# Ledger of designs, part 6: VH-VL binders against p78833

Target 1, 198 residues: p78833
Amino acid sequence: MSFPASTHVYIAKIIGKKGEGDKILDLLSKVNEHVLKSEPFTKTYYFARDAKNPDYIFGLELYDSKEVLENSHKTSNPFLAFANYLTSTHAPLAEPLQLLNFKVVDGHLDKDNLGPDAKDYVLYTEYTGDSATLKQQLTVNPKADTSLIIHSLDDPSLYAVVTRYSKSGIEPGPAEISGATSVSQQVIYSGVGFLNRP
Short names: E, the ipSAE of ESMFold2; O, the ipSAE of OpenDDE; V2, 0.75 times the mean of E and O plus 0.25 times the DockQ between their complexes.

## First folded at step 1 (VH-VL)

Design r2 (framework fv_vorsetuzumab; at its last look DockQ between E and O 0.04; V2 from the best seeds 0.00; counts 0 for: pae O 14.8 > 2, placed apart)
Fold by OpenDDE, look of step 12:
Structure r2 (fold): chain C 198 residues (1-198), chain A 119 residues (1-119), chain B 111 residues (1-111)
Amino acid sequence: as target 1 above (198 residues)
Amino acid sequence: QVQLVQSGAEVKKPGASVKVSCKASGYTFTSYAMNWVRQAPGQGLKWMGWINTNTGNPTYADAFKGRVTMTRDTSISTAYMELSRLRSDDTAVYYCARDLSYEGWFDPWGQGTTVTVSS
Amino acid sequence: DIVMTQSPDSLAVSLGERATINCRASQSVLYSSKNYMHWYQQKPGQPPKLLIYWASTRESGVPDRFSGSGSGTDFTLTISSLQAEDVAVYYCQQYYSTPFTFGQGTKVEIK
């Protein structure tokens, strides 16, 4: 699977206060409904929960361009309702919202078009180090249903890999790269969103 | 005491616009979103949308998207709802209602503004 | 959208008798052990007034004869002994997700 050069990858890290995860996902579900209906430019809109913290919501989003993200997706009513909730006096967030911008380096998403499942295991790993080294050493996992390598548009030293394993179990994650630091997060599909449009 | 006071009745022609105001008092205006709900004669309540009074960011119901504009002036604790391209079926009482988002209900409500659209 | 359906549309009850209004949500409005469903009372010529919140808690000043019950998708508003001042239209409303929606209303009258 190839991605257009304009493809924009958006990583959302939403850490809710205790018990806020469900509400956040409910609102995101409404956004997803809108995306499915009205946003053909949104190629991926996938949300998962941190394996250890159900109130930590992880989002993987792919758009045809950053322009449609900023001027179309973020202007939708469901998204605004969601955003308003996050910034409401209820103050549902435990940590500031993290929104990261990436471009696709290589990889594929849901190559067999099986769709996400609550039993899916997804590993998200961030690598920080020499850009040339990371670009050379990070490789796509052909055994994974989803294996996406992305490069940060915010920090040239930052790369990330998204790997979704089959229901049969978790394969070993990306290897450590000499000269680079890595942080991995295991997430589980929340039931909200898609990796490829159904 | 918490109060919402709305502007007076309006009579408009089809195709015109109407802007209804809602002045809040007795509480911190920017701490609560403001909802707008309308009620056609003899009909039920229909939510039109809400506005984050702090950020000014509105969210509209699909039925009104493209015709409704919600704004606020924090300096005078006032929310506004403008409805354009008015039709006869826009004849209704329009209410503002404070959003108790933490709890999840509307309270209090403004007294309502009657908007009549007729040729 | 979550659809709120009330039953009946209208109800005539004798003074002092019980009035029962039902409200059904098209999906559960339960979140974190709270039902995001509320009841409003609207008397003729007046705006709606909050009556019951979180499905079963009476707003301050609401008489004891009013009670709310239910959870998830099915809710009930009960007036144990209807009084003349209770003549009104009653609405249920969900705050679970946008767009926020109301039931179609139940008109309560004296028989």
Scores: ipSAE 0.000, ipTM 0.513, lowest interface PAE 14.8, mean pLDDT 92
Fold by ESMFold2, look of step 12:
Structure r2 (fold): chain C 198 residues (1-198), chain A 119 residues (1-119), chain B 111 residues (1-111)
Amino acid sequence: as target 1 above (198 residues)
Amino acid sequence: QVQLVQSGAEVKKPGASVKVSCKASGYTFTSYAMNWVRQAPGQGLKWMGWINTNTGNPTYADAFKGRVTMTRDTSISTAYMELSRLRSDDTAVYYCARDLSYEGWFDPWGQGTTVTVSS
Amino acid sequence: DIVMTQSPDSLAVSLGERATINCRASQSVLYSSKNYMHWYQQKPGQPPKLLIYWASTRESGVPDRFSGSGSGTDFTLTISSLQAEDVAVYYCQQYYSTPFTFGQGTKVEIK
């Protein structure tokens, strides 16, 4: 296993009203600057836009532990500015903020340390079904530049997979898992964040 | 030149406190965390904690929680480590070290501050 | 806490000969293809100095005779041709999770 057992994964689904995506990413860019300079415990901090809705921001965040997320990351001034904007009377969100908590099952984030690129093909898939079946059938793709399998801390029937392929003709759909349902989302790297610390 | 200059040697009695300073120059102070590491005589290196120099938020090693306070003054690019309720086994050289490239190799280190705790 | 164990505790090496220092972590320090393990040199009366970061990348100004290798839990620092100026204590250090810990040190001397 490449990941410590204490690794805490956040999936952020930030669904902005029309025209809000740029402002949300601008604030996240300031948080990312702080993360790079001051948060060695934040190992992944990656933000992308939904391929079909540029105001829907997808986040993949990995922390050394839930404790550093709650007590160090969420208390920083740039994070508080971001959070205050999202909950302000301006009401920039079209849907309530979703923050999903996961642990790592298996995988890798940036196999060859190439860094994320807006031309990458990136797919996020949620699977709901029998936990034992999902654990057995979901496998890491060694050819992908990102292949990450995560299991929800709140819903034992929920797994998710993040796959990323560098600029190429490879655009696979989600794996079919017997007895499970899946929902997939293609996302495009926003220019904000990183997969491995630079 | 990137440099960390620490305050001078201290002699303290058990039960007292010591505050060591670490002045940074040659780089943007708030861009890198500051670590504190100590080395007792004839012993290895022991990490005490770090401080986010931009926000002032510290993280302490469990062995020092409740006795250590890390602060900074961004206007003079200076980090501080205060250790209270000193014991004779706190006699050590105390180092500050910059956290280069955000991934935790320490470069540079300060010259060290000798703290002697004796009756 | 991750325990870093070095071997040997000390070694004596003739000038121009190879010195080899091992470091073992009590659990893997590999995170997504990077080993959060670094090597430092401490000469008498001086602070530690960074030699190798990410297990194998030599810091600027460090001579080519220093090299690092290994991954996961087992790491090696090699001095290919010992010079008089290399007499020091060498430490490995993990930056994988708090508290960040150092090995006990390996003292390198001229035989």
Scores: ipSAE 0.007, ipTM 0.483, lowest interface PAE 13.3, mean pLDDT 88
Fold by ESMFold2-Fast, scan of step 1:
Structure r2 (fold): chain C 198 residues (1-198), chain A 119 residues (1-119), chain B 111 residues (1-111)
Amino acid sequence: as target 1 above (198 residues)
Amino acid sequence: QVQLVQSGAEVKKPGASVKVSCKASGYTFTSYAMNWVRQAPGQGLKWMGWINTNTGNPTYADAFKGRVTMTRDTSISTAYMELSRLRSDDTAVYYCARDLSYEGWFDPWGQGTTVTVSS
Amino acid sequence: DIVMTQSPDSLAVSLGERATINCRASQSVLYSSKNYMHWYQQKPGQPPKLLIYWASTRESGVPDRFSGSGSGTDFTLTISSLQAEDVAVYYCQQYYSTPFTFGQGTKVEIK
């Protein structure tokens, strides 16, 4: 599998106040309907809850280019409604919105999307350290359903890995890399959107 | 035909609660949020809050937080607004209004439910 | 909260004459080229009805004599030739942020 060289990866961390996760996901569901129907160059549009905090919404988005994100996705009416809710006087966010820009280093996404009843986990791990070391030591797992390595466009020392395994047996934890610090997040697979465009 | 039909007029004493219903027909109920707006006699429109009809998650205006509860029953495509600890200044017509995919306009509106609070 | 202020509170206009209603938002309701403000018409004894959305787009079935204009904080609803059926109170509304707020209303009567 190959990704266009222009592929833009967006990681969203949306930490809502208690009880806000449902509203955030509902608005994102409206955005996803528009993405599926009207945004053919958006290849991944996936949002789901953190395993420990149901009001923490994790997003993984892949666009064929930054221009798709800026000129097609961010200008859509459902996206604007979503963005307006997050910045409303209701103040639904517990922490400032984090939107992180990455490029694809290597990997693959799920071939088929599981239905909303799937209880599998997606593991998202950030690594901070020497860029050359991280690039060399982070490896794609060909037996994973998703195994994606991404490199920050804003911070050369930051890499991230997204992995998913079918829920059969013991799930592997994040790889440990000597000399790098890492932070991992488990995301409940069932959510809004798709890992691979249907 | 897309339609919202509300419950009938209510007369309540101060301190009581009132529960207004709004039954939707002609569209997929869970695809659109439902807003509640009230209008006191001779006054303008005041937004009370909305409910996500799919998840049941409500958002309330600060003026009504602690006294208002919005719920829905998807099996009968009906939204509810309950206002507690009624005061005489809660006398108003209460409207439900559909919010199209959060595109931002209210259409259609229910016919309104008159709630009179008097001692 | 965003405060929506209409002017005038009421106006009397002769049949066939132009009616102009203004609405001012306390802060801009413009986001990425769309104004998150709408106009509603309320006739006596009836619920409000959507007339204009996103400041200038006429709802299906609304007569051509109704038009909306403006951007950011200052908006206008115009009825080019008042008809008897247009006697109503007109409300502007912002949908930029919660709580969603309405103007105080402008009552249009025939003189």
Scores: ipSAE 0.000, ipTM 0.442, lowest interface PAE 16.8, mean pLDDT 85
ESMFold2 (binder alone), look of step 12: mean pLDDT 92; pTM 0.929

Design r3 (framework fv_vorsetuzumab; at its last look DockQ between E and O 0.47; V2 from the best seeds 0.00; counts 0 for: pae E 10.3 > 2)
Fold by OpenDDE, look of step 12:
Structure r3 (fold): chain C 198 residues (1-198), chain A 121 residues (1-121), chain B 111 residues (1-111)
Amino acid sequence: as target 1 above (198 residues)
Amino acid sequence: QVQLVQSGAEVKKPGASVKVSCKASGYTFTSYAMNWVRQAPGQGLKWMGWINTNTGNPTYADAFKGRVTMTRDTSISTAYMELSRLRSDDTAVYYCARGDYFSGTYYFDYWGQGTTVTVSS
Amino acid sequence: DIVMTQSPDSLAVSLGERATINCRASQSVLYSSKNYMHWYQQKPGQPPKLLIYWASTRESGVPDRFSGSGSGTDFTLTISSLQAEDVAVYYCQQYYSTPFTFGQGTKVEIK
């Protein structure tokens, strides 16, 4: 494992009402600018749109610790502006905000330092089942530019895999794990954020 | 331990304003939104709104827009709810309650003891 | 607005008997395998107390005789064996979207 044990993974699922995606991403873009400039403890700050819903924003975030997430990132002015918008009387969300906490099990992010691209395929898959079984059977894909296995800190039965391919490295879908259920989401880079420090 | 302590009972005339305070302790005040819920005598619970304790920006239920003002003082971990142009049907017990999306508490896990506000001529 | 409707409005049950309270949401409050619906218990002269959250998870300290079930729009709170201290008004509540709304409440009394 190439990640410190303290690394905290944050998955954000933001489903805006129709037409809200752009505004959400604009705000996140400003947060990203701040992250790049002032948050060296943020390793990943990647946002994508659901392939089927442009107002569904998916976020993958990695921090050196949960502490810096809670006490530094979430206290920044751009983030507060973002949070304020989501919880405003405008009520831009179509579904409740989902913020999921994970730890890294294994994997790599943007191993070739290509940077995220809107033409690439990014798949997020959640697996629910026996923890020991999932831990044993989930494996890093060395062919993928990004292959990250994470374990939920909120639900021990929940694992997730983030996979990114270039166009030339497309795989048919997520691996099936016997005895586990899986839900996959294909996302497209929004232009906001990074998988690894540029 | 988490505690929410509200200000004492109020008696007001119609047309007046009332400001109820809710002092929080036992947790990081700005990590959770503060909600306000009222309960008229013998009736159910009605959500009035909440305040983002970090930004100070409130969200009000439509029924109270224009009459309610929610604020906070982070230096003393206290939330305030002011209701203006009081009328008799504003007579109720007013509760502050902790909970928000960003904290992951999609429920009201802690409540103040309530503040009785009586509006009568 | 999501309307929460409880039934019955009042319920009298003998000690040791089962009490069942129903709650219906005007629209589904299920999202990503979680029901954004919770139960509160309010005893006379006290603030509401969180009883069940996420439709079926008991809050710490809540006796096993309390259970929540249901999904989507229909939910049930069950007290398997009513005790004297269970006399209270029970509310369901959705935290799915603003404005957050409560059921009208169900008063549980001893028969």
Scores: ipSAE 0.101, ipTM 0.712, lowest interface PAE 2.9, mean pLDDT 93
Fold by ESMFold2-Fast, scan of step 1:
Structure r3 (fold): chain C 198 residues (1-198), chain A 121 residues (1-121), chain B 111 residues (1-111)
Amino acid sequence: as target 1 above (198 residues)
Amino acid sequence: QVQLVQSGAEVKKPGASVKVSCKASGYTFTSYAMNWVRQAPGQGLKWMGWINTNTGNPTYADAFKGRVTMTRDTSISTAYMELSRLRSDDTAVYYCARGDYFSGTYYFDYWGQGTTVTVSS
Amino acid sequence: DIVMTQSPDSLAVSLGERATINCRASQSVLYSSKNYMHWYQQKPGQPPKLLIYWASTRESGVPDRFSGSGSGTDFTLTISSLQAEDVAVYYCQQYYSTPFTFGQGTKVEIK
């Protein structure tokens, strides 16, 4: 498989105040229902909890183009309800909303739908360093169910990797790249949405 | 090309209201929040608030709550900032500036030219 | 609120010489490997213009003599070789939390 050259990737980091994770995911569940039915050019729409903080919602979104995100997704009623809640006077966020803009370098997505009982983790790792070195040394893992390498459109020195393994015992840790710094986050696999549109 | 064009200078009496407009062009208006920033003569920049142009939901700085109202009209890609019960210390240049938490643009990349508001009796 | 403090308030530098402006945040503006801190340039009678974002990334069209550095609470804007067109007031800003706040400004002059 390959992705269109125009593929737009968003990594969302949504850190709610204590107890807000449930409400945020509930709103995102309504957005996901609309995306599945009405937004056919959205390849990935996935949101789930950080393994250490249940109020920290991680998102991975792949759109065939930036236009799909701007003109279709952001104008939907469920999305507007979600956006309005986050920016309301209730102030549900503990930290600034991060929406990081990437392009696909290489990789493949999980074929299976998310299950409510799945206990597997999605590993998200950010690498900061020399762009050419990172592009050369970061490689797709063919044993992973999802192995995606993405490059920031806002910061040439930033790459990120998303990996998921459906079977325990075959999950390696994040790759170590000499001369680059890395930060990893584990995300509980079961959540809202889909890694690969069914 | 992205442009933010603001309405012209205003002279108001104390107690009046002023409504400043900011017309956007060259991008999808609803993809960015619109911020409002005030600069009193010889002073620095002070953020007043922002509006989610897609939802219409505003967020105001505490110093301006109760006197400021931010709105937008998506059909003409225009944002508005209305300040009521004007005082002489509201004399300032008012800027609109594009920024967002949804587009990944967490900085003010484009600014309007500014609208001078003078409040005097 | 996060307080942004710049130093110096004003700076006079000869043409071709290095200018250095500092900005300090009252708390860390670093989150997930990004500094929510930006620099703006304002010339007399003009609106502010984005110069550097995420502490160190130059905006498109900004000359390479401008550079930003720092992380967490302490940040620096450097102009390696001051040109006549660089006379302006420079502002740092935090975008970490509302209300978004600016430093008081640093006025850069020739001589």
Scores: ipSAE 0.005, ipTM 0.522, lowest interface PAE 10.4, mean pLDDT 86
Fold by ESMFold2, look of step 12:
Structure r3 (fold): chain C 198 residues (1-198), chain A 121 residues (1-121), chain B 111 residues (1-111)
Amino acid sequence: as target 1 above (198 residues)
Amino acid sequence: QVQLVQSGAEVKKPGASVKVSCKASGYTFTSYAMNWVRQAPGQGLKWMGWINTNTGNPTYADAFKGRVTMTRDTSISTAYMELSRLRSDDTAVYYCARGDYFSGTYYFDYWGQGTTVTVSS
Amino acid sequence: DIVMTQSPDSLAVSLGERATINCRASQSVLYSSKNYMHWYQQKPGQPPKLLIYWASTRESGVPDRFSGSGSGTDFTLTISSLQAEDVAVYYCQQYYSTPFTFGQGTKVEIK
């Protein structure tokens, strides 16, 4: 399969106050520059804006392990500058920073290595339900440019799916899974980050 | 082995100040916020504020603004809480507690042993 | 400020019996499928200890007789079979927004 078993996935939800999205992304762009130059263990570092609110920032991050995330990425100077802004007395966040920990179940990030684009249709869907049922019934869409199925490390009832269609005009809604509830968020690539290392 | 070790008990007179220390070990000090929580005798827990340990930028609960100062020294992995213009209702046990929603820690997972501060004439 | 209200203030339970503690937040602490509400145990003369985080997830080393449930504003801590070492004061706490507030505490004692 495409992903080692130790792969650690972060979904970041950064809910900025009105007008904060650009500054948050600017700081993340500095982290991304460091990631590209110095962090071969960071395999995906992708940031997007919520389609309805540009100050809400969505992150998809993949690391070789939780250990390198905690001991190497989170100790870097650009990351600390970003983190320090978020906790500053300026108080740039409207809601608590949400960092969701997942493992990969199955999928692919950039099937044809096309790179992310602001015109991509990207949907993030969370499913809550019976874990065995979700594991069995969530399937990779081979026609999608991104189709990633992830399972929460903190809540066994929670799965998530990231789907992306590049330049196709295809905008399907989330798959309906019997006995599960779902919530979805459309996001738009911000220009910060990557899906596959260049 | 995460540990938070606080300074010893203090007896103070009204109007004085007290500075409590909290020495951290077993983790990267600058990756987690340090919180301060107090517990008056026979009462519950009250959050006082937290400090970004990398920048030294504090956030204070409104009830303590103007009297509390939170600082840290990253070279020795130590956080400090200073409470000034002490009054009798500041008699309490003061705890440091680790927590930081940046690091995926959304709770106070490790606590210091507590420092008893007694304010009496 | 988000007010966290626990009930009851005190609870007497026989060994091996079920103990139930309720916590109500003055506003929702749910965001994006996570409840920013946690439970702590404080034994006499000791600092608080994390028991349950995100409303329902047990901290490492916590026995499975402890469980948390609820969402949004209403939460429950359950001890399915009380043991002698479970005598303590239990606090709920929100980590949703500053100031991070605690409930007033529930003292659990052996009847």
Scores: ipSAE 0.005, ipTM 0.545, lowest interface PAE 10.3, mean pLDDT 88
ESMFold2 (binder alone), look of step 12: mean pLDDT 92; pTM 0.926

